# Ledger of designs, part 31: VHH binders against Formin-like protein 12 (FH12)

Target 1, 299 residues: Formin-like protein 12 (FH12), of Arabidopsis thaliana (Mouse-ear cress) (q9c7s1)
Amino acid sequence: MASNCEKMLSKIKIPLPDMLNAVLDLDSSAVIIDQIKNLIKICWSKEEMDRLRNSAGGDKEVLGKCEEIFGELMMVPRIEPKLRVFAFKVEYPSRVSDLKMWMHTIIAATKEITGSVKLFRIMQTSLTMQVLRGSNVECGLDSLVKLCDNVYLMHDFCKLLDFGNDLVHLEAASRIELETITNKMQELFDIEEEVNDEFLASENDGANFVGYRNVVHDFLCTIDGDKQLLNILYAEVGGLVNSYIAEYPSGVRFKEATNILTRFVETFYKSREEIERQAEAEKEILEKRKMNIKQNGNL
Key: E = the ipSAE of ESMFold2; O = the ipSAE of OpenDDE; V2 = 0.75 times the mean of E and O plus 0.25 times the DockQ between their complexes.

## First folded at step 11 (VHH; framework vhh_7qbe_3)

Design e5 (from d3 with S50P Q104K; at its last look DockQ between E and O 0.70; V2 from the best seeds 0.00; counts 0 for: unsure alone 58.3 < 65)
Fold by ESMFold2, look of step 11:
Structure e5 (fold): chain B 299 residues (1-299), chain A 123 residues (1-123)
Amino acid sequence: as target 1 above (299 residues)
Amino acid sequence: QLQLVESGGGLVQAGGSLRLSCTASGTTDYMGWFRQGPGKEREFVASISPSGGSTYYADSVKGRFTISRDNAKNTLYLQMNSLKSEDTAVYYCARDLSPEQFKKLWESGYDYWGKGTRVTVSS
């Protein structure tokens, strides 16, 4: 029977020597990434690697092909760590780009929320009105929740108030979990640690690996620069989020508060659209009445 | 003119009493009292319906404070008994506004909250 090793290996379409050269040169071409991931899966199979080294039992022709391929892989010192470094390097730019985008979105949305005089006025008015009428409303944010639940009250605010374009990034920010950012930041730093460990371990791999070590060193320098930027953004996110949440009850998280605001904004604009449609319909009815009166005389 | 004028604040010892007043011409609105203590956000104290038939109180003042109104005099009252040091605050009169009145206030930049009346409760 064909081994898991041979089945995985059949997914590799680029010649193995070219694949190994790509790993050693850390060539990040997009066409090669899927095949590198397959190679990593093979190298992470301790059971299959042990089977190859023992070269025993089963179909000798099938096992012999697997042995030849992994024999070449085994000639590279610490091939598994080296393949992981390669995979990290390929995925690294998208990981940093995502983190930057997420943090910039939260920063922009939080600045918009805390800087919106119109939002502040609506929350202040909603809270005061509802509390005076005996409603169990604890804070401005809670007053918006209750406003969303009362279509007649919402219509009153929509007819007479306006946000403009104050909260452009709010909806995008509502999709972002702060914990996801923290976890992805930690993953990136764990990657840096693993890359650095392999760089140090490869010091005595020989002259054939000087090029590899140079590329890994450049990669580490890139990671260090991005780490500084990401830490600055993360600190700014933390400060802005803390300021934003300070206006709410203890225990209300960023996601909860932001979802309440997003729901409010969505309900507000839906209500404005309905009011505008009703006004347009009334305008058309009046125009038709004017035409009918002119054609048939007027009393 | 949408402004309300608070009066009756002062210094009082714990366990004492004080009566606040707020005058508003021609009002039929819900009215009430809010307060802002040192380093705290403004909080609800009590409110009363236009007819005076319904009253609402914050849990912290129930049984100690009584809100009332005299519609013939266009005056809102807050009777504060059994005062505690925690009641030290600036007290603000509040009036429920129609949606159109809120818009006018908002567009004019007019402050909804006035200066209030200071209540200080000593140990």
Scores: ipSAE 0.435, ipTM 0.827, lowest interface PAE 2.0, mean pLDDT 79
Fold by OpenDDE, look of step 11:
Structure e5 (fold): chain B 299 residues (1-299), chain A 123 residues (1-123)
Amino acid sequence: as target 1 above (299 residues)
Amino acid sequence: QLQLVESGGGLVQAGGSLRLSCTASGTTDYMGWFRQGPGKEREFVASISPSGGSTYYADSVKGRFTISRDNAKNTLYLQMNSLKSEDTAVYYCARDLSPEQFKKLWESGYDYWGKGTRVTVSS
């Protein structure tokens, strides 16, 4: 097992002092996150040093380099937490962006679903028709499930309905788990706590770390702001989802609903394509027959 | 253009009987009755095939209600016997659709439901 130090050494593209300076400046543009992660792994591990000593069985150079790295790292108070803060800073924009995107997607999809007159009509029509015919269907969504399994009915809908363009975010929303959003938000909040802890701890790091404290403070402020925004979005998501569920008495969960709808839409499109293909095939057959009649004078 | 008009509702004592009628414009396939009680969702009551040869009933009304139709008059009926307080609802007539009718409804925004007729069963 290659030591973490060895791995780090093999991947070092910038001098360690520069990396550390970037960390202390929280300059996320200056360092590759993987390098930082590697540094985190090797931070202050006596075990790792011992392993290196034992494994180096003669590579004094590697050991020396590793010792140098450790020595340099140890010069920075709480280097590991600082590295983690930096790592968080690097990943932070993407995490926030993803959360925002996911929530907006769900919001948009929910609004599209609830606002779709066409979808509502399809569900109600399908439900009524099936029930009248003796099917055990309880709700519109169930009806759609049944509709997906009924080729005849599906084809009828496909032939008659201009449907499919009003649910733009449905597919994307169907791939988003609310639990994921919750978990990722919690992670973000945990990060905030860690950053805050480091900030507080850094109070006694000395005069040379005043700049660091300032940038960490700014980062905390950013996180706090984003947290507020994310909470607002989350509340909106929750409200919309609840409203949707309330509107559909079947007690179907949002994810299940989106899955059913997604399947329906997909099936609808496939059916449409099939119909078109069949129509074309029939046309070709007819044309061939006509040609034969012309050539032979009879069928 | 496609219309459903329900009639025959009213106040009746428990154990009593009522006969509902629904006049549908145009040819229809399956037809049926739904009802919506106070604070409840609309629920299926009964349906009948185009020929009248097949009928379906909700369990709650089976044996008490009889659905029938007169195609010549384009009228649907619901004979309700042994009425219970639980039968109190607005009763709606519904129809199945031919493909052509479906298209028309889709285009016009029309739904399956009439205005309904109110049935109140007093204890």
Scores: ipSAE 0.660, ipTM 0.905, lowest interface PAE 0.7, mean pLDDT 87
ESMFold2 (binder alone), look of step 11: mean pLDDT 76; pTM 0.785

Design e6 (from d3 with R95L Q101A; at its last look DockQ between E and O 0.73; V2 from the best seeds 0.00; counts 0 for: pae E 5.6 > 2, unsure alone 60.7 < 65)
Fold by ESMFold2, look of step 11:
Structure e6 (fold): chain B 299 residues (1-299), chain A 123 residues (1-123)
Amino acid sequence: as target 1 above (299 residues)
Amino acid sequence: QLQLVESGGGLVQAGGSLRLSCTASGTTDYMGWFRQGPGKEREFVASISSSGGSTYYADSVKGRFTISRDNAKNTLYLQMNSLKSEDTAVYYCALDLSPEAFKQLWESGYDYWGKGTRVTVSS
């Protein structure tokens, strides 16, 4: 118990009054934020402090440090919620940026896939050829899986096709789980509720906290505006993903489809790179043979 | 230049027979038939290997249709017996192309599918 308290206290390297002033002054330095997170871990109620006194075993130095910190925290009404609101406010822009980036990546990838005439032609040609050979393929996507397994056929497709940068967002989209986006959106809405609760409760905190209360109000307005925009973007993701998956057999999900396409694109570019290396090597051999013929022919 | 010519379609009464043929210019490992009925997607009918040893049929035509191949004439046949109204479609010849033939088709810009031959089965 006393060892855990000492470890927690040793993580607080900035004087507590300076940290509390940083909350009111919106200091977002990495050192201040890290110290505030440490404060949240040791925000104890009066009941919890009494339990510490009963279990500390008479260690006066540890108890004296704990009492000093507790006394300073107790001077701020609802200090733990205030610290959480500050931490949320600091983390909030990156949370919104991540959500926008993830959703735009999925939107861009699905539009690239459905708009690629070359990908469509590859899938239809591969499907037809494999069905003729007696393969029981269900769709063009399944035929791409089997195309990747046939190195000779894949090599021939790579010689004939100029894919370019048609699917530039595919790899990034393959790393995104749609459930993660849904969960992160819900977390953002939970943050709004917590911030609103502190805003309402802070009405009676007095003149010393008017500045903090104004910051909390502005933060609520920011969250509400972003929530509206993120919901519109989320609806677009849902519509595009549903349309994309509807082109595949029932039960195929976004992750399965994008993984198949990602594997195909990776195999395609590997095969094309090998073809290009072989062509350069053959060109160099022919140039050396041409040089040797010139040497022999000049008599 | 690859060329596919389907023939042998026509009007026939249910329970009747027709024989379709397809002549190709070039060599292929597999040849086969697809069909597309009114308002339906194109579907596989039958295929046969260059040796004639491997044949594949859609379940809807097994026992009624027989695919065969004359390699000397490079001609594919589909004998259709016990015809049903559901067999009404445009029938297309298809090739499983060698890499060289596929390259020529792709570079020429020609559609993979020809014009087909129409089969109409009346009740």
Scores: ipSAE 0.120, ipTM 0.651, lowest interface PAE 5.6, mean pLDDT 77
Fold by OpenDDE, look of step 11:
Structure e6 (fold): chain B 299 residues (1-299), chain A 123 residues (1-123)
Amino acid sequence: as target 1 above (299 residues)
Amino acid sequence: QLQLVESGGGLVQAGGSLRLSCTASGTTDYMGWFRQGPGKEREFVASISSSGGSTYYADSVKGRFTISRDNAKNTLYLQMNSLKSEDTAVYYCALDLSPEAFKQLWESGYDYWGKGTRVTVSS
């Protein structure tokens, strides 16, 4: 199937009237998002349809079907915006959930980092020791970076300390970029604007679309509520990050800090494992030697 | 339990001299002094190796301060000459702890920093 239209048609598994009804009811349970995306593409493919019409080599049956679908779609005022609203509705819960999860993760991680007495002690001790030895380390985080690069010093720390258990969300937080949160939030707000535009435009769609307007209105209300909550969370994230920077005036960005900490924790655990393995190996060697001595002594 | 006791602080006029002492419950590879002035962060002052062969000084105190240690007495010293108002601070003793000593310290919940000794230089 050479044409985009043909490909799209092949993916339609439910009757078009049913899909359109779902769209107008904003019933996200009734339709697969990929089908909606295909319909949106069809709406954009007017040029392609014209090309198909003018092409002597196209499958007449496929073209007929495409025309039929297109004709049905065009009977709905502003069908493309409506399809987009529906698509957004389908994806909306996951988008909001992801944003909430990311922000909560950062919040939790920041609280863990700032509240960790053990981490603070390790950083201060590491910094102090390195400075005493003539190192040019400037801050606690810098000391951790240096510590990761110093195998001997790391081993010394590994032998001593059980830490890292209180930093439960650190790794997850290190994978989250604040910029991503900001961008995704902005995207959500932009789409909200589109939904609102469609709502306003739908005022003149006629009596048959009153139900549609009602469900879109309800959806807008939902978005507005969630937006308020997301803004509150975002403000909290910002406040905590700022507080962290104030408490640890290293000039290091939050993301960089979390990366350094994550690397340190990982290196710490790896070093600990290595030390344990070495200790076991030494023990085995000693035991073998003892056995050999006993055997030779009895000879 | 690792203990650090700083002494020798006091009030001195600008240009004067003081000698600080720190008694530690054990010897470490490196020992040193930090200080915290009013409204300032804690800063490095000087450090000395176990043999005394290596010494490090902050630029602000170089040529004026001399760090020394007596391992037999487990005592660290800081001779401060030509004191300036900028030298006004609480001075803290610090140890480069062995892994074992650090572990003990960690387990005991001991604060790495002692109480410090206050040095006030008047103009």
Scores: ipSAE 0.603, ipTM 0.888, lowest interface PAE 0.8, mean pLDDT 87
ESMFold2 (binder alone), look of step 11: mean pLDDT 77; pTM 0.796

Design e7 (from d3 with R95K Q101L S108Q; at its last look DockQ between E and O 0.01; V2 from the best seeds 0.00; counts 0 for: pae O 15.3 > 2, unsure alone 60.0 < 65, off the site)
Fold by OpenDDE, look of step 11:
Structure e7 (fold): chain B 299 residues (1-299), chain A 123 residues (1-123)
Amino acid sequence: as target 1 above (299 residues)
Amino acid sequence: QLQLVESGGGLVQAGGSLRLSCTASGTTDYMGWFRQGPGKEREFVASISSSGGSTYYADSVKGRFTISRDNAKNTLYLQMNSLKSEDTAVYYCAKDLSPELFKQLWEQGYDYWGKGTRVTVSS
């Protein structure tokens, strides 16, 4: 396996000094994230340099370049943390965007579910129908599960009720794990702490790093602002999810509930389509029969 | 346009308590409190979900401040106990602030805040 150094060298389009300058300026436009990740790996592998030195078959030129890279990296105080800060800066907009998207999706879906008069009517009607047929159903959500498994009942149901597209975000929400949101938020907070630690540590890096400190400080301010907003949004998510769960049996998690609802919606529409198809087919048959009767003079 | 009116600020001694109120002219989703101290940037204080079932607090105010709401009255509250000099600030109420909307408004220079209420904690 080519050493991390070799891999990096093969991908380097920008001179190392320029890369380092970009890192110190937190200029994400100037460097490819993969290059930075490779540099981070190099920082961890003191052993890799030794391996390169001991490898009788290594290209001397490559070794020399690797040594040069390592030498340049070591001239920067705490180069690894700085590289990590830079990497985080590059990925930061995407991470925040994802979190916002996920939480907004859940919020929207939950509001749609709880505010849907149609869904409520469907659940009530389903429950009533099943009870009348002697089924042991205790709640609306359970009734939907059973309804999905009974084609005959579903068809009857579809004939009785109209169900529209009022649950726009349900499917998307069903794909989101609350735990993922929590974990990703925590990860963001943890990395923020690392950035802050580097900022504090950089106080002693010297006059040449004042610019770096300024940009890191600005970045921290940005993170803090976003964090505040994310926390507000997270609070809303939590409240809505909790309120929703409280309305359903304690054993059903939000994800499970959304999955059940998604399945129901899909099954409902499929069933409706099938009914319509059958009706059309019957109509065609009747029309053909009428035509045949007319042709044969039997009318 | 939804109006937010903060009230309840004043002068209080360290260790004392205050209760802030924010009245909204309409229905609100999630709400929160921010504050801006002298020479400091505006900072998050607390937030509460639409239902009131979930709350979040800044580390600096955890255990001392309690956010609540009365949806029937369209009113947000902040109970502040064990006040410190560091709590001296103008407190602002935030309403229906999605992160995206807030950012957009902020970038446009729109102050989506009420006039705020001043809290001064004397040592």
Scores: ipSAE 0.000, ipTM 0.174, lowest interface PAE 15.3, mean pLDDT 80
Fold by ESMFold2, look of step 11:
Structure e7 (fold): chain B 299 residues (1-299), chain A 123 residues (1-123)
Amino acid sequence: as target 1 above (299 residues)
Amino acid sequence: QLQLVESGGGLVQAGGSLRLSCTASGTTDYMGWFRQGPGKEREFVASISSSGGSTYYADSVKGRFTISRDNAKNTLYLQMNSLKSEDTAVYYCAKDLSPELFKQLWEQGYDYWGKGTRVTVSS
């Protein structure tokens, strides 16, 4: 603890009263947020401070600075919850933005996948061709897995089929796990509960904290509005994803199905690029041979 | 629509037999049969190579159905013996993807599947 306190103290470059005023005003400058996060790491109870005194022994400069900071922090009622509310407020816009971005990406990708007639035809054709040739293929999605594992068969399909630019959000969606969205939503709701608890408790803090309470109230109103929008998006994600994966064998998860499609798209276009490169090289060789025959009179 | 013409379907009693025929055009390596029961997904039944030397069967029909082809007549056959009520379906002929089939499916908007021939097994 004393080594951690020394490390954090070296990072404190703004006077503590200015930092506490920024917390109470909910001022979210980048410099203040870094300093506040350092304070959260060293925000101790009386019991923890007493343990530091008992273990530190002999390093009076570190102990004296820690006691000064602790003394000023203890003058603020429920300073640790207030510091957490401040940290929440600073991180809140990015948390909401990330959730919106993730859910919009999944919605867009799922609509593209289920709406692509070309993808459906590729899957159906691949399935039919492989089962006719004796392959033990369970469904259209399984047929794409096996198609990716057979370079020669993939090469043949690349020459004959094309699904265009139907799936532009697919790769981005493949990097998103739905359980992560659910967990991040729960974390956001836990944050709201903590903010609301501190708002209610701050009625006992006195006249100096009326401004703080007003800012926290406004923050809670913002959170409530965003929650309504996020819950609407979450319900849409759930409905679209359930429809999407219902077309595959029981137990297939969104991530598995989406990764199979992403691998297929990548392999398909790598094969097309190689075919195009080979065709260009052949054209160049034929043109050089034609020029050599014309210039040299060869037959 | 792809030029695959199925025939030979009909009503038959359980335990009975029926022979399906399919005519097809164009170059093909494998041909085969699929079926689709009421409210069910289309499923593989049997397939045969161009030489007739390689045959494949779904587990549900092994030992009861026999696939064959007559390349001189461009005709594919499915002999169905010991028919069961679960064999009731529309039966579809299928063939390998070819450049002409690709053109029909993707450039001209044709469906791969024909109309099929209905087999109904009673009792």
Scores: ipSAE 0.277, ipTM 0.740, lowest interface PAE 3.6, mean pLDDT 79
ESMFold2 (binder alone), look of step 11: mean pLDDT 77; pTM 0.791

Design e8 (from d3 with T27F Q104A; at its last look DockQ between E and O 0.64; V2 from the best seeds 0.00; counts 0 for: unsure alone 58.7 < 65)
Fold by ESMFold2, look of step 11:
Structure e8 (fold): chain B 299 residues (1-299), chain A 123 residues (1-123)
Amino acid sequence: as target 1 above (299 residues)
Amino acid sequence: QLQLVESGGGLVQAGGSLRLSCTASGFTDYMGWFRQGPGKEREFVASISSSGGSTYYADSVKGRFTISRDNAKNTLYLQMNSLKSEDTAVYYCARDLSPEQFKALWESGYDYWGKGTRVTVSS
């Protein structure tokens, strides 16, 4: 238990007063996020220090250093919540950027899929051909799986059709879990509530904290604006995904459908590359034969 | 050009019978029937090979429906017996077009599916 404080102490690289001043100014440029997280862990160690003090066999030098650091932390009212607000402010831009990127990717991919007349026609063509010939194919998506296994039919489609760049976001979307977006949205809004709670509680901290409260207020205004945008995107994701999945048998989920489409697109372009490679090899053979005929004709 | 015209639909009581027909200028190796009920996706009903030797049926219609074709008349038939309310749908005939024929159809702006023929089964 005494080694927890020693481990935390070894991770603090700059003077604690300088770190606390940066936290209270909400100046994210001055402090490394890992060191802020170490301070949060030290705030948690109060109960651990009380246990060590009562054990009689604890390391007194480690206890003395831990008590000195804890004493400095305790001079700031509600220092643990204030450290959490700072950590959130440091991480906030990347959290919002990730959510926007993920949701825009899903929106773009879903619009491309549902708007691709070529994909729709290939699915209907493949389904119709296979069921008429007695295959047990249940839907257009199942027919794409079966089409991937039929080299001759795939080659015919590859020669006659090309998606171009209709489905450019599909692969990226296939890596995104919708539940992850939902969970990350909830995490962001739960942390916003924590920031607001500290803003309100800091009213009782006195005149020396008016500057802190002003900076936190401005941060809350930024979060509120982003929340509105993120909720709009989330609603659009939900609507587009529901419309997309509704065209398939009940129980098919977004991830299942997008993985099948991704595999189909990959197989389609691999087949197209093979056809192009074979055609180039045949052209080279014919040119070599024409060169040999020309050389023999000159003899 | 490869156009399909369905006919023979109508209103019928449960337990009754109907015979659907489909005509085209060019039949293909496999011909068949699909149907689309209210608010449902288009589903397979039955198919038959050019020789008439191979036939396939959806489980929901097996034993009640019989597919046949007359290649001399370029006509496809679906005899529907013991009709149920769940058989209510628009019925479409279908062909196994080659990829080249599908591409030609798409480029000409014509739909693969015809207008179909409506079957309504009432109690």
Scores: ipSAE 0.416, ipTM 0.820, lowest interface PAE 1.9, mean pLDDT 80
Fold by OpenDDE, look of step 11:
Structure e8 (fold): chain B 299 residues (1-299), chain A 123 residues (1-123)
Amino acid sequence: as target 1 above (299 residues)
Amino acid sequence: QLQLVESGGGLVQAGGSLRLSCTASGFTDYMGWFRQGPGKEREFVASISSSGGSTYYADSVKGRFTISRDNAKNTLYLQMNSLKSEDTAVYYCARDLSPEQFKALWESGYDYWGKGTRVTVSS
């Protein structure tokens, strides 16, 4: 197994001092995240360093470089936490963006579903018809499941209805788990605490780290602001999901509902495509027949 | 315009009987009755096939209610016997739609439920 040091050395495109300066400035534009991750690993791998030192067959040059890197890293107080803060800073915008995107997607989808008169009509009509015919269905969603399994009924709907265009975010929402959002938010907040801990600990790092502390403080302020926004969004998501569930019989989960709806929409579109294909095929056959009749002198 | 008109509701004592009627515009395969009690969700009561050969009943009304239809009059009936307080509800007529009827309703934005007829059973 190539040592983390060796791996790092092979990938170093920026001088270590510059990298460290970037870390202390929390300048995420200057350093590749993988390099930082490698440095973090080096910080934890005293054993690996020792292994390299004890390896009779190792490249002395590589070892020397690794020692140099390690030595330089150790000159910075709490270098590992600082590296972690930096790593977090680099990933932070994407993490926040993803959370926002996911929540907005769910919000949009929920609004589309609850606001869709067409969907409601389809569910109610399907439910009523099935119940009249002796089917054991409990709710509109159940009726949609059955509808998906009934080719005849589905085709009828497809022929008659212009449906599906108003549920733009449904598919995307169906791929998002609420638990994922919750977990990712929690992770973000946990890391925030780590950042805060480092900030507090850095108080005694010396005059040379005042700039670092200022940057970390600013970052914490940013996180706090975003946290508030994310919490607001999360609350909205929760409210909408709860309201949605309240409109349906007890026992239907949001994820299940979105899955059922997604399947329905997909089946609907597939059925429509099939119908169109069949219609075209029939048209072609008719045209061929007409041509043959003409050729045979019957017309 | 496809319409459903329910009638025959009223106040009746427990153990009494009522006969509901529904006039429907257009022929349908299945027709049926739903009801909505106070503070309750709308629930299925009974349905009947086009020929009248098949009938379905909610368990709560089996043996007490009889659904029938007169296709010549385009009318659906619900004979309710041995009425209970639990039967108190607004009763709605429903129909199974042909593809053409469904399309017409879809395009018109028609509400699938009529005004209903109120049945009140007193103890």
Scores: ipSAE 0.622, ipTM 0.878, lowest interface PAE 0.8, mean pLDDT 87
ESMFold2 (binder alone), look of step 11: mean pLDDT 75; pTM 0.764

